# Designs tried in a protein design chat: VHH binders against Probable cyclic nucleotide phosphodiesterase syc0937_d. Part 4

Target 1, 255 residues: Probable cyclic nucleotide phosphodiesterase syc0937_d, of Synechococcus sp. (p05675)
Amino acid sequence: MVEDFAGDAMTLSIAQITDLHLLVDPQAALRGCVTTPRAAAVFGNLKQRSPDLLLLSGDLSEDGSPASYERLRDWVEELGCPAIAIAGNHDQPERLTEICGRSPFMGEPVYSIQGWRIIALDSYQPKRIDGRLRGDQLDWLDQRLGEDSSPTLLMLHHPPVLIGVTKMDAIGLKDGPEFLEVIAHHQQVRLVLSGHAHQAFIQGRGLTTFLGCPATAMQFDQPELPAGWRSLELEPDGSWRSQIHWVDTDSIHFA

## First folded at step 21 (VHH; from e4 with H101F)

Design g1
Fold by OpenDDE, fold request of step 27:
Structure g1 (fold): chain B 255 residues (1-255), chain A 119 residues (1-119)
Amino acid sequence: as target 1 above (255 residues)
Amino acid sequence: QVQLQESGGGLVQAGGSLRLSCAASGFKFSNYAMGWYRQAPGKEREFVATIYSGGSTYYADSVKGRFTISRDNAKNTVYLQMNSLKPEDTAVYYCAAGPWFRQFSYNYWGQGTQVTVSS
C-alpha cells in the first residue's frame, strides 16, 4: 500500500540533506570537520526556505549515538516539514528509528505527493561501507513501479551509478547494475537521489536523472567548500528543477 | 531486552481460519515496521506480510486476498488474520520487527508458532 497525501497539484519543494555525520559531542570534529555546526547552518538555511518535504539520505550520524539522532530530531521538528530519513553505512538503524520514528518523520517507504511518487530504498549493510539493495527489495521495487505510472523519485544512500571516482565507486551500490536493470523498465522514474559520495553529480539515462548531493559534513572533492544541500522543485507533469546550495557556517545559525 | 512472542497457531482444516498474534516489548513499537514470515519443513523462510509504522501493508503474492496483517500500537501487538487456509500454508510462523526502511532485513524475531493445515 501507498500513503497518499491529499492536496492540490502544486509544485513540490524538496530539500535533500545527506552525510551529516553528527557526533555525540557537538564540538567534535571528523577529519578536521566540525560536523554539527555545519549541519546546523544548513537547517538554518532550510528554515528560511520552508520546504514541503525533507529527504535525509543517510549517514546522519557518524557514531550512531542517541545524542546525534536527538539533535537531528530537534532540528527536523523545528523545521516543521515532513521528513523521510534512511540509514547510511555509518548509521545505527534501530536507534535512528527509536529517536526519529514519529512525526514529522515519516514511516513508509512509498508516498504519493502532489502528482509524484516518492520511494525510499534501503541499501544499508551491517558492518559494511558499500551498499546492496538485494534481490527481494529489487523485486519489491519492480512491483511497486508496475502499480503506478506517476513520475517517481527514488532515494537511497549509496549511488547506484559509477561517478568516476575510483575510491567511491568501490564502495557504492554493489548491485547497482541490477537496480539499473529494474528501473530501465519503468520510464516514470525521473529522479534517483543518493548520498554517500559527499559531492554533487548528475548523470542521465533515458528519462531518469541520477543526482548526487554534497554533504553537510566534509566535501571529498573540494574540502574548502562549506556545508551543502540540494533543492528540488517537482511539477505535477513530471518536470523538475534542482539546485545545489552552499551554506557558510559563519553566516547562518540554527538554534 | 527486545522480545516478540507469537500465539494463535494450531491445527485447522483446509478452508479454515486462524488469527495469529505477536506481543512485542523492549522497543518503541509504534516506530517500527512489523512483519510475519513462515518456514515450512525443508524450505527456506519466506516473507508473508509487513505493516509499516504508518499503517500501510505489503503481502506475499501467495497470501494476498487471504491474509490480513494489522497492528494495535496501544497493545504493542501485531496480528495476522489467516483465512481460506491451504495445506501449503503449513509452517512455523514468525513475527519480526525492524525499521520501516529495513523491511527486508528485520533484526528482531520471535520464536515462532506452528500452523498446520490439514487436507
Scores: ipSAE 0.848, ipTM 0.919, lowest interface PAE 0.5, mean pLDDT 94
Fold by ESMFold2, fold request of step 27:
Structure g1 (fold): chain B 255 residues (1-255), chain A 119 residues (1-119)
Amino acid sequence: as target 1 above (255 residues)
Amino acid sequence: QVQLQESGGGLVQAGGSLRLSCAASGFKFSNYAMGWYRQAPGKEREFVATIYSGGSTYYADSVKGRFTISRDNAKNTVYLQMNSLKPEDTAVYYCAAGPWFRQFSYNYWGQGTQVTVSS
């Protein structure tokens, strides 16, 4: 047998993409942005990078259409790495599950790989823009964190911290303080990833770093920026590195 | 159309056992998390157990060690094996289903099956 390796077997390579806002018509625009070609270009980047795990942190479809989720499914299947996909406020969770609910898409909220735990959280609220984790999910999280002290990455759609932008903070995670209280008891939580804000941000709190990922679609803070995505390299000892990647795409002009 | 049909409820003596079943249709069963909830008269509905589409399980503290959730994807059926039953387990038991990431906000519910545990 010929042994080939995609990368460092001890280092976990993660790609995060978020806020794709796919539409049934792949040439349709949202706020002047033709979202499908931008997402496709990001997937082209991901193929070249060959990540070990793909995190899709919500708002994957704008219209919740079967065609938009089928397109996403096909891209993820072609990439071939395990994927964890959660809903954002624009998604239709049942359609996402029906269409993107089999390998390589994961079907569990806790995933252990290369000495890390990856835990997905649900902040989706039907027909609302803002998010909430709710007490029962927070109790569940506390129990999961209490039973295993491995370095842990948490993913949710809505930022659980204030980012200093009034409009975005008004539609963030409504029970963010309760979430922060839970994770304050668990020093192994190194990273908390989110989307929703369509802009990059980084904040530290104790031993935990909160990372906001830019959209593959439009960016709210700097609309001239192209599609964005985040890479992470996680080491078994709990250290990590992160980088934002910008993928140049054609300008979008409507008469 | 999504349908969840519970069965297997009944009257049982304290310390006894029952096995609940829930037959599912109208969705790709293996893609969904399945769960059991219960509601006693005059009380709020409470979580009992979940089995995720990936196979892992999660239980309420009050039933851990006594109840076992399982699924048979070939039969589109989820089960709840209930051992060492107590009068406090008396309730209507509901089967539920939803996306695995929506683990605390299930979208599909059965009509329920009565379990009565007598002392």
Scores: ipSAE 0.744, ipTM 0.876, lowest interface PAE 1.0, mean pLDDT 91
Fold by OpenDDE, fold request of step 27:
Parts: C-alpha cells; sequence; structure tokens
Structure g1 (fold): chain B 255 residues (1-255), chain A 119 residues (1-119)
C-alpha cells in the first residue's frame, strides 16, 4: 500500500542531501573536513527553501554514534517537512531507525505525493562498502512499478550506473545491471537518485535520468568545493527540473 | 536484549482460523517494520506478510485475502490473523523485525510457532 501525502497536483519541491558523515564530536574533522558545520550550513539553507520533502540518501553518520543521528533528527525536525532516510555503508541501520524512526521521518518504502511515487531502496550490506539490492528486492520493485504508472522517483545509496571513476565504480551497486534491467521495463521511472559518490553526475537512459549528488561532507573530485545538495522540482505530468547548490560554511555558525 | 516471542499456533482444521501474536522487546517497536515468515518441512523460509512502521502492509500472493497483519504499538505486539486456512499453510511461523528500509534483511527473529492445518 502506498502512503498518500495530502496535496493537490502542484509542483513538488524536493531536497536531496547525502553523505553527511556526521561524527560523535561535532567539532571533529573527517580527513580534514568538519562534517557537522558543513551539514548544518546545508540545513540552514534548506530552511530558507522550505522543501516539501527531504530525501536523505545514506552515509548520514560516519561512526554510527547515537549523537550523530540525534543531531540529524533535530535538524530534520526543525526543518519541518517530511523526510525519507535510508542507510549508506557507514550507517548503523538499527540505530538510525531507533533515533530517526518517527515523524517527520517516514517509515514506508513507497510514497505517493502530488502525482509522483517515491520509492526508497536499500542497498546496504553489512560490513561492506559496495552495495546490493538483491533479487528479492528487485522482484519487489518490479511488482511495485507494475501496479502504478505514476511518474516515479527511485532513491538508493549506491549509484546503479558506472560514473567513469574507477575507484567509485568499484564500490558501487554490484547488481546494478540487474537493477537497470528491471527499470527498463517501467517507463514511469523518471529519476534515480543516489549518493555515495560524493559528486554530481547525470546520465540518461530512455526516459530515466540517473542523478548523483554532492556530499555535505567532502567532495571526492573537487575537494576545494563546499557542502552541496540537490533540489528537484517535480511536475504532475512527469517533467522535472534539478539544480546543484553549494553552501559556504564560512558565514554559518552552528552550535 | 532483543526478543521476539510468537504464540497462538496450533492444530486447526482446513477452513478454520488462527490468530498469531508476537510480543517484542528490547527495541523501539513503533519505529520498526514487523513481518511474518513461515517455513514448511523441506522447504525454504518464505515471506508471508509485513507491516511497516507507517502502517502499510504487504502480503504474499498465497495468503492475500486470507491473512491480515496488524500491530499494536502500545503492546509492542504484531498479529497475524489467518482465515480460511489450508493444509498448504502448515509451517513454522516466524516473527521478524527490522528497519522499514531493510524489509528484505530483517535482523531480529523469533523462535517460531507451529501451525498445522489438517485436511
Amino acid sequence: as target 1 above (255 residues)
Amino acid sequence: QVQLQESGGGLVQAGGSLRLSCAASGFKFSNYAMGWYRQAPGKEREFVATIYSGGSTYYADSVKGRFTISRDNAKNTVYLQMNSLKPEDTAVYYCAAGPWFRQFSYNYWGQGTQVTVSS
């Protein structure tokens, strides 16, 4: 059953944030990157934008600490929009669920909102960097896509396509080809969002566009870049727009 | 410590009904998806039903229209109402729990309860 979000057929505003890599110590740095202030700056920017839906595509925590998830929870609650959060390879899924498992965090894999379906997929594998959806989830996805022809956005942590960066492609979605085969039979899939890559990318196959998102933490291709996030505007007719946003942390102090 | 304890299993005639219960402890029940699985002798464990933390439900095709999964968060309990039971429903029924986004990889499992449907 799809959980319906109340609303008329209007433009849906979505924000995607990914790869926050929050730490137990908010002042600590990961590889020279102060992840907490960077994420805080992005949330500050999001508050000004007031998205209808927040998508968190994994690697929310670096160390899986309760404190890291509690900070995230507090920021999301303050933002005041519904949020869908999935785990990346650095996350602790049970702890994430314990702390970020109530409103405004949604607890459904399929959502209907303003004419669109949002389907969250799990590519997390315990003690592995790379991802897999697995056959049973792929079958499930195929069935879900078969039952509703509404324009659909899919979200998973690991990129299901090769992005042309050898080191990243080596740790992407291992059953990416199988995933692509499934969605090739469902033309309503308009967008596939992912994290993990710590960089933006865009690829098109038929009516489906694959979008990577920069991290709020460090960028892998351009480490000099600040925290980033992605906005989406989704129209009821299945059309969409997207933009990358960069947020300077020098002007934002978060306690 | 996480605990899942199934109850309500037993012997029933074909066409009869049973209601299984699973009492949960050791985790924030209301935040988790709950599921029922079953395993018949000589067969692999198979999915029966799931209820997410948001309340949506999914069923295996073999039980759709006959079984109903529900939850009571105040009691930390998930239920499986089984109607129109068939001999093919004979199995050990297991309760499972996990994050909603990990519905295919539940980490918490009960010990199971035997359901036997006689012809």
Scores: ipSAE 0.812, ipTM 0.900, lowest interface PAE 0.6, mean pLDDT 94
Fold by OpenDDE, look of step 26:
Structure g1 (fold): chain B 255 residues (1-255), chain A 119 residues (1-119)
Amino acid sequence: as target 1 above (255 residues)
Amino acid sequence: QVQLQESGGGLVQAGGSLRLSCAASGFKFSNYAMGWYRQAPGKEREFVATIYSGGSTYYADSVKGRFTISRDNAKNTVYLQMNSLKPEDTAVYYCAAGPWFRQFSYNYWGQGTQVTVSS
């Protein structure tokens, strides 16, 4: 069954944030990056924009601490829009579920929203950096995609495509080719969102666009860049727009 | 300590019905997806049904239309109503729990309850 959101056929505004890498200590730094203020700044920016839906594409926590997820929960609650959160390789999925498993966090893998279908996928593997969807989930996806021809957005943590960065490609989605084979048979898949790469990228295959998202934490190979996030505008006719946003954290005072 | 305890299994004639229950404790039940799996002798464990924390359900094709998964968050219990049972439904039925976003990746399992359907 698909979770249906009530609303008129209008533009769906989505914000994607990823790779927050929140820590138990909000002042702690990861590789010289104080992740909490950066994420907070992004949420501050999102409050001004009031997206209809928040997509959290993994690596929400660095240490899997309850405090990190509670902080995220509080920010999402304050933002006041529904959120879909999946785990990255740094997350503790059970704790994420315990703390971020109720409204405004949604607890379904499939949604129908303003003419679009949104499907959340899990690429998390215990004790591994790289990702894998596995055959049973791929079969599930294929079946779900066979049920509805609406324009579809897929979200997973690990990029299912090679992005041309050797070190990142080595730790991407290992069954990416299998995933691509599945979605190749479903023309309604318009967007595939991922995190993990800590950088924006765009690739096209057929009618499907693969989008990477900057991190709210550090950007790989781009240390000069601030916290980032991605906006999407989805139209009922299947058209869409996307933009990368950068949030300067140096000038933001957090209450 | 996480615990999943199945009950309601037994012997039933073909065409009959059973209702399985799984009582859960040790985790925030209402936030988790709950599932049922089954394993027949000499066969691999197979998916039966899942109910997500949001309430949506997913069924194996072999049980679709006959089985219904439901949950009572107030009781921390997930149910499997099995109607129109067939001999091929004979198996040990296992309750499972996991994050909703981890498709088919349950991290908690019960000990199972035997369901036997006689012809």
Scores: ipSAE 0.827, ipTM 0.908, lowest interface PAE 0.6, mean pLDDT 94

## First folded at step 22 (VHH; from e1 with F104H)

Design m1
Fold by ESMFold2, last read:
Structure m1 (fold): chain B 255 residues (1-255), chain A 119 residues (1-119)
Amino acid sequence: as target 1 above (255 residues)
Amino acid sequence: QVQLQESGGGLVQAGGSLRLSCAASGFKFSNYAMGWYRQAPGKEREFVATIYSGGSTYYADSVKGRFTISRDNAKNTVYLQMNSLKPEDTAVYYCAAGPWFRQHSFNYWGQGTQVTVSS
């Protein structure tokens, strides 16, 4: 008799979106950008690609309003894939939790998915623009990384490395050096994803690659660019590929 | 108006057991991570255990294998079952709650309940 079994681990398809800056009024602008239609267009693009996992790396709402989080929740529910969300400096963490704290949003900071570990880190500081992970979270991370050597992707809102833009580096992750020291002892950390900077960037350090994701809202480095998002394809052996996607709202024709 | 109220503390003989409870109100309990911390006199508050809404649990090394955190979403209550207690477990135990994406920096704290382990 032939015994069936699940196939070998598959490629894990991930979408990262960040810095949506949603507002209570879907027609409201922030710095000349009407943020809600841009985010909606990105979700349209994500639906066509059907990722296995959605990463929401902070600044999901600009004003922390219930309506903005309800809109995000509805879009994520319609997309129909698991989502991992964290707060950015503009978010209201309690409202995010109250409105988005259930399926399809994952309720755990560590997820084992198709041979990878995805670990969400909280760099939010009340009433501050800059970020900090704090010693207790860094000790927790070190312990988590020490007990499982699976290929690992870390996500936090504030870039943990200097990106060479003075204003952004001034409001980045304040304990970035301490974070870098922790992950330097764990070679299974292949990817560290962030938002906050409203621009794409890439830096390598050993076997770890740091990826900044452009915003669905405005881009600070090239303000003329449209909404952006990142796709990732992860293999069980720890290899990966990534692509930035730009979504023109002018290519979407309203009747 | 979030409230966390611990109960179940007391005096217990070394090697004994105790179960702490924490009743929660003022938030959607099932959406939040829940945790226990403890503080002995003159020491910093330290992490004991966390349980996330997705079911994952995490423990300090000093309590692994002896303590079990659990939750009952129908009763909005988190528990800490403490077995094989040692004198060094003596502390005020605090219940805490926070967003699911946090590990140790919780927003809401109870008033604490004293656990004293005699040998």
Scores: ipSAE 0.560, ipTM 0.799, lowest interface PAE 2.1, mean pLDDT 90
Fold by ESMFold2, last read:
Structure m1 (fold): chain B 255 residues (1-255), chain A 119 residues (1-119)
Amino acid sequence: as target 1 above (255 residues)
Amino acid sequence: QVQLQESGGGLVQAGGSLRLSCAASGFKFSNYAMGWYRQAPGKEREFVATIYSGGSTYYADSVKGRFTISRDNAKNTVYLQMNSLKPEDTAVYYCAAGPWFRQHSFNYWGQGTQVTVSS
């Protein structure tokens, strides 16, 4: 008889990377940061880690160029684990879809894996820096959360909470209060992951924890910090742990 | 050049059925979420159904149990089977396509096909 087994092998290992800001020219700099080598170093780290799932939480390209998305696609294909990507305010959603819209990138906004649900939300607004989920997507989310009480991780680009940094809060999620009202009715939402702010942060609200992930590119809070990324370990019982990793490009070189 | 071309609309008696088709070209069809929306005169466009590239489907409450969305990636075509039609279903029906991470706000739109449900 073949049976499904529980144990430490059932721990779900997730990597979150965000705000790669790739450019058509891999030698180009943004705010003094040559973004492509930093992202490449992080992918080297991910290959060693071998996560079960990669979350790409937006601003994957700075210039929206086909070449930048092709580079990202090639890296994700080489890594070989399932990936869930969303657009940030710098992205070109149509190009991201056209170039990166195939395996191992997932073609679903809801992904069920090892007792958890992972739900991707689109906060992108055309021609804007700030984010908005809009009423129709919030209604959709409420329906999805009402259908299944499994432990749930939500991912969106723009932080849905104020982080205490005036410039970032001015360009965050504009309908954050509406979002918070929706998730307040659903205690299974344990984690809400975001990027955009180029810094780590953590805030609790009820049973939900909001986690900001540092960029693979430049960090806004501490410009001296190197490329960053987040690891998550999720347990079938809904518990979790998280760690920020810092990767120096001087230590790892990718072509 | 993205093209979405709806077909299969027409005049139908209440209680009847129609099947809409949407032929897509100019993009990698299998990468995209596909959807149907409708607009009655004087009303704003409303969501009807979505099918994602992985196969998951979602429906507006007003059509659940009566309409079925499906896709054929080999033919670059999305379908809407509409059963138990009501006069309130009268609208121009639009095919739409967008990123897989989007639920209700799609990027590409067809010209529309008229569905009229009479008594």
Scores: ipSAE 0.601, ipTM 0.831, lowest interface PAE 1.9, mean pLDDT 91
Fold by ESMFold2, last read:
Structure m1 (fold): chain B 255 residues (1-255), chain A 119 residues (1-119)
Amino acid sequence: as target 1 above (255 residues)
Amino acid sequence: QVQLQESGGGLVQAGGSLRLSCAASGFKFSNYAMGWYRQAPGKEREFVATIYSGGSTYYADSVKGRFTISRDNAKNTVYLQMNSLKPEDTAVYYCAAGPWFRQHSFNYWGQGTQVTVSS
C-alpha cells in the first residue's frame, strides 16, 4: 500500500533504471551477462533508497516474453512506489501494456508531482532498432509544453542527441533535430532522460540537460562495469542533482 | 482476438447531439489508452479524442468544448458524446486502442460507424 499526497514542497527523489533486457529464463545470458540477477540486485538497492518515483526507460525485456514482464511487474509491485514505463526497441509494447498496465505503473503520459511535470515519450518503432517520435507526437509534446511552464523532465528510450559513439549514434533517435527544435521553444524543459546506449553520458544545451543512464544489464562502453542506475533529486524551483550508482554483482560470469 | 465495435452513428441535424459507443473485447481494457478518430470521404484519418487508463483526456482543437470522451472499465466501453454538431463533423468514426504511453499510432482499430450531419 502506497499513500501519496499533493502539496509537499520537499525534494523529489527519482530513480531511473533502463535496459534490463530480461529473458524468459532467469538463468539465461545475453552477451555473457545473466541479466535477471543484475536487475534483481538493482531492485534491492532501490528498496533501501525508497524513491518517490521510478522511471523505467525501455528495453525492459530482451525477448518480449510474458514471463519476463511478469517478473518485472512483481519487482515493481514489491517496491511499492509509482512507476512510469516506456518501451525500448527490444520490448513488445502490447505485452508490456497487458501485463504492467496497472498500479503502481502509471497509466498517464504526463505526470505532475511536487512542482515538476514528467512526460513520457514513445520512440519505439515496430521491427526497428532505431527510434522516432513522429510529427504527431512532436506536435502533441509542443502543445503539452505550451500549456504549463512548470519544470519538466522528459523521458524517452532513444537518445535524442549524438553521443559520439558511431554504432550507438547510427541507431539513436532519427528525428532528434525535430525534437530539439520543439524543446528549444520551452525553457522549462530542464531534463531529458534516455537509455538504449548502455552507458552514462551528460550533455547540456541551453537550460536543458540530456542524461544517458547505464543499463542494469551489460555496459557497452566498459563491459566490466556492473549494473548501473541513476538517482535524481529535483527541487520545486527547477534545480536538480543526479548521480550514477553501480551495483556490484556476480552475474556477469556463468557458474 | 481483439475486437472493437462502434455503435451509435447515424443522421443528425446541425446543432444536434449524438453519442457513440465502442465495445471492446480480447484485451485487458483498463490497461489501454482509448481513442476516437474520424475520416471523411477523400480525406486522411484525423485525431478526435483520447482517454488514458489513468483518466486524462486530450482533444483535437476542432472538437474541444463540443465533444466529451469517457470510459466505463466495468463494461469495457469507451464513449464519445458529440454536441453542437456541424456538417464538417460528417465522417466515419473509428474507435482505437493502444499502449498507455503512446500518443496516436494506436494498435487496434474498429470498423467504424458513420456520422452524417445535415445542414
Scores: ipSAE 0.697, ipTM 0.871, lowest interface PAE 1.4, mean pLDDT 91
Fold by OpenDDE, fold request of step 27:
Structure m1 (fold): chain B 255 residues (1-255), chain A 119 residues (1-119)
Amino acid sequence: as target 1 above (255 residues)
Amino acid sequence: QVQLQESGGGLVQAGGSLRLSCAASGFKFSNYAMGWYRQAPGKEREFVATIYSGGSTYYADSVKGRFTISRDNAKNTVYLQMNSLKPEDTAVYYCAAGPWFRQHSFNYWGQGTQVTVSS
């Protein structure tokens, strides 16, 4: 069963944010990066844009503290659009579920929205940095994709493709090849979104495009860059557009 | 402390019905996905059914059309209605709970309840 969002055949506006790495102390820095102000600036920017759907693709918290998730919850509630949040390798999945488990947060893996199917996948492994979807979930995905031919967007935390950065590829999705084999048989998969890489990338295989997203926290390849996020515009006919956004945090004042 | 307690198991004849219940406590029940698994003697634990916080349900092929998973958030209880039971349904049935996105990797488990279907 799929949860359906009511709406006219209009462009679906999506915002992806990832790798917030929020800390219990909002003034604390991770590797010299003040993660909370950067994330806050991104949410401020999102409020001005009013996306239809927010995708949170993991590493929302650095320390798994309740305070970090409560802060995220408050930001998402203020934004007011539906949100799908999955865990990255730094998250505490139970606390994420406890604190970010009610409206506007959604708790289903599959959605039908304005002609698109959105499927959230879990690549989290306890006490591991790298990711794995595991055979049971891959089988589940294959079955779900066999049920509906609508244009489909998949979201997971770990990139399922090699991005050409040795240190990142070493901690990517370990069963990436298996994942790619599954989706190769389902041409309706148009987009695969991921986080974890702390940088934008784009790769194409057949009709599927793999998109990496900058972090609201530090960027790994270009540390001089500010907080980033990705916008998507999904059309009912299966076409789409995407753009990277950078949010200048220098002018942001926090109490 | 998290607790899942199964009930409703027992002996039933082939073609009969049972209704399992799982009472949950110690976590925010309404935010979690709930599931049923079963383990027959000498076999691995297998997926039976899952219900997500939004109400979506999924079933193993072996039980589709016969079993129904449901939940009552007011009672913190998940149910498994089992109809048209077969001898091959004989197993210990386990209630499970976890984050909605961890479909096949639940972190909370009950002690199980025995279901025996006689031919």
Scores: ipSAE 0.856, ipTM 0.922, lowest interface PAE 0.5, mean pLDDT 94
Fold by OpenDDE, look of step 22:
Parts: C-alpha cells; sequence; structure tokens
Structure m1 (fold): chain B 255 residues (1-255), chain A 119 residues (1-119)
C-alpha cells in the first residue's frame, strides 16, 4: 500500500534540505560554522517559496539531542508543508522518529504524489560514517519499483555514486553498486537525491539523474559558500527541473 | 525501557485462526513501524507483515490473503490476524518495531510467541 496525496495534475514543488547538523545550543559552532542560524535562514527563504513537499535527507542533527530535532520540527511546522525526513550518520534515528514522526512529518517509505512516486530509503548504519542499504532493503526496493511504473524519485542520505572526491567516496554508500544494479532494471527511476556530501553534484546514468545537495551547514568543497538547498519541479509527465539556491543570512530577517 | 510483549499464540488445527497481539511500551508507538516476523525450527527468521505509522501494510507472499496486520495506537498494540492457518505456518512469531524508514532492520524485538498448526 502506498500513501497517496490528493492533488491535481500540476507541477510538484519540492525543496530538499540536508546536512543541517543542528546542535542543542543554537549558538554553538561546528568547525567554525554556526549551523542553527544558517538552517534558520534557509527555512526563512523556503517560507517565501511555499514548497509542496519538504525532503530532509539526513544529518539533521549533529548531536542527536532532542532540542535539535524539536527546533527542526518547529521550523517545519511553521513552513506548513508535508515533510519526509530520513536519518544520516549523525542522527539518532529513534529520537528523530519520536520528535519528527507526526504531521507535518510523514511516516511511510513510499508515496504517490501528483503522478510521481517518492521512495525514502535508509542508509544509516549504527556507529558508522558510511552508509549501506543492505540486501533486504534492496530487495524491498526492487519489489516496490516493480509495482508501479510512474516516474520515481528516490531519497537516501549517502550518495550511491562516486563523486570524485576520495575522502567522500570512501564514506559513501558501500553497496552503491548493488543499488545501481537494482535501479538499472527500473527505468521509471528519474531522480536519486542524496545528502552527506555537503556539495552539489549531478551525474547521469540512462534515464536516472543523481543529485547531490549543498548543506545548510558548511560546504566541504567550497567552504566560502553560504547555506544551500535544492529546489525541484516535478511534472506529471516525468519531466523535471532543479536548481541550487544559496541563502545569505544577512538578507534574512528572523521572527 | 522499550518492551514488546507478544500474546495469542498456541495450538490450532489446520484451517483454523489465531490472533496475535503485541503490546508495546517505552517509545512513541504511533510514530513507529511495527512488524511481525517468524522463525520455524531450523530455518531463518522471515518477514511476515509490516504496518507503517501511516497505515500502509505489506505482507510476505506466503501469507497474503490469509494474514492481516493492524494497529491500535490508543492501546499501543499491533495485531496479526491469522486465518486459514497451515502446518507450514508453525513458528515462533516475533513482534518488531523501528523507525518508519527502516526496512527489515527493526530496532526492537519481542521474545516471541509460539504458534503451532497441526495437520
Amino acid sequence: as target 1 above (255 residues)
Amino acid sequence: QVQLQESGGGLVQAGGSLRLSCAASGFKFSNYAMGWYRQAPGKEREFVATIYSGGSTYYADSVKGRFTISRDNAKNTVYLQMNSLKPEDTAVYYCAAGPWFRQHSFNYWGQGTQVTVSS
């Protein structure tokens, strides 16, 4: 069974936010980056854009504190759109589930929205930086993709492709090749979104595009860049557009 | 402290029915996915059914049409209605719980309840 969102055959506006690395202390810095106001600025920017759906692709919290997740929850509630939040390697999945597990947060792995399927995957491994989906989840994914041929967006925290940065590739999705083998048999997979890399990237294989997203926290490749997020416009015919957005905190007013 | 406690198992004749219950405590039940697994003697644990927090359900092919998973959030309880039971359904049935985004990697497990289906 898939959760269906009622909607007209119209463009689906999605915002992806990732790698917030929120801390219990909103004034605390991670490696010189005060993560909370950066994330807040991004949410402030999103309020102006009013996306239909928010995708949170992991590393939402740095310390796994309840306060970090509660802050995120409050921002998402204020934003006023549904949200799908998965765990990254820095998250505490149980606490994430408890605090960000009810409306507006959604709690299922498969959705049908305006002609698209959205499937959330878990690459989290306890006490590990790198990710793994595991064979059972890959089998599960294969089965789900066999059920519906609608254009499909997949979301996971760890990039399933090599991005050409040795240190990042070493801590990516370890069963990436197996994942790619699965989706190669399902041409409806159009987009694969990931976080973790703290940078934008684009790769294509067949009809599938792999998209990395900047962090609201620090950027790894270009540390001078501000907080970022990704917008997606998904059309019922399976076409899509995407754009990276950079948010200058100096131009944002916080309530 | 997280607890999952199964009940409702027992001996039943082929073609009969049982209803398993799993009482949960120690976590925000309504936000978690709940599942049933089973393990027969000499076999590996296998997936039976899952119900997500949003209400979607999934079943193993071997139990589709015969078993129904449901939940009562007010009672923090997940159920497995088992109809048309077969001898091959004989196993220890385990209740499991985990974040909604995890597939077949639940965090919490019950002690299990024995289900025996006689020929």
Scores: ipSAE 0.862, ipTM 0.924, lowest interface PAE 0.5, mean pLDDT 94

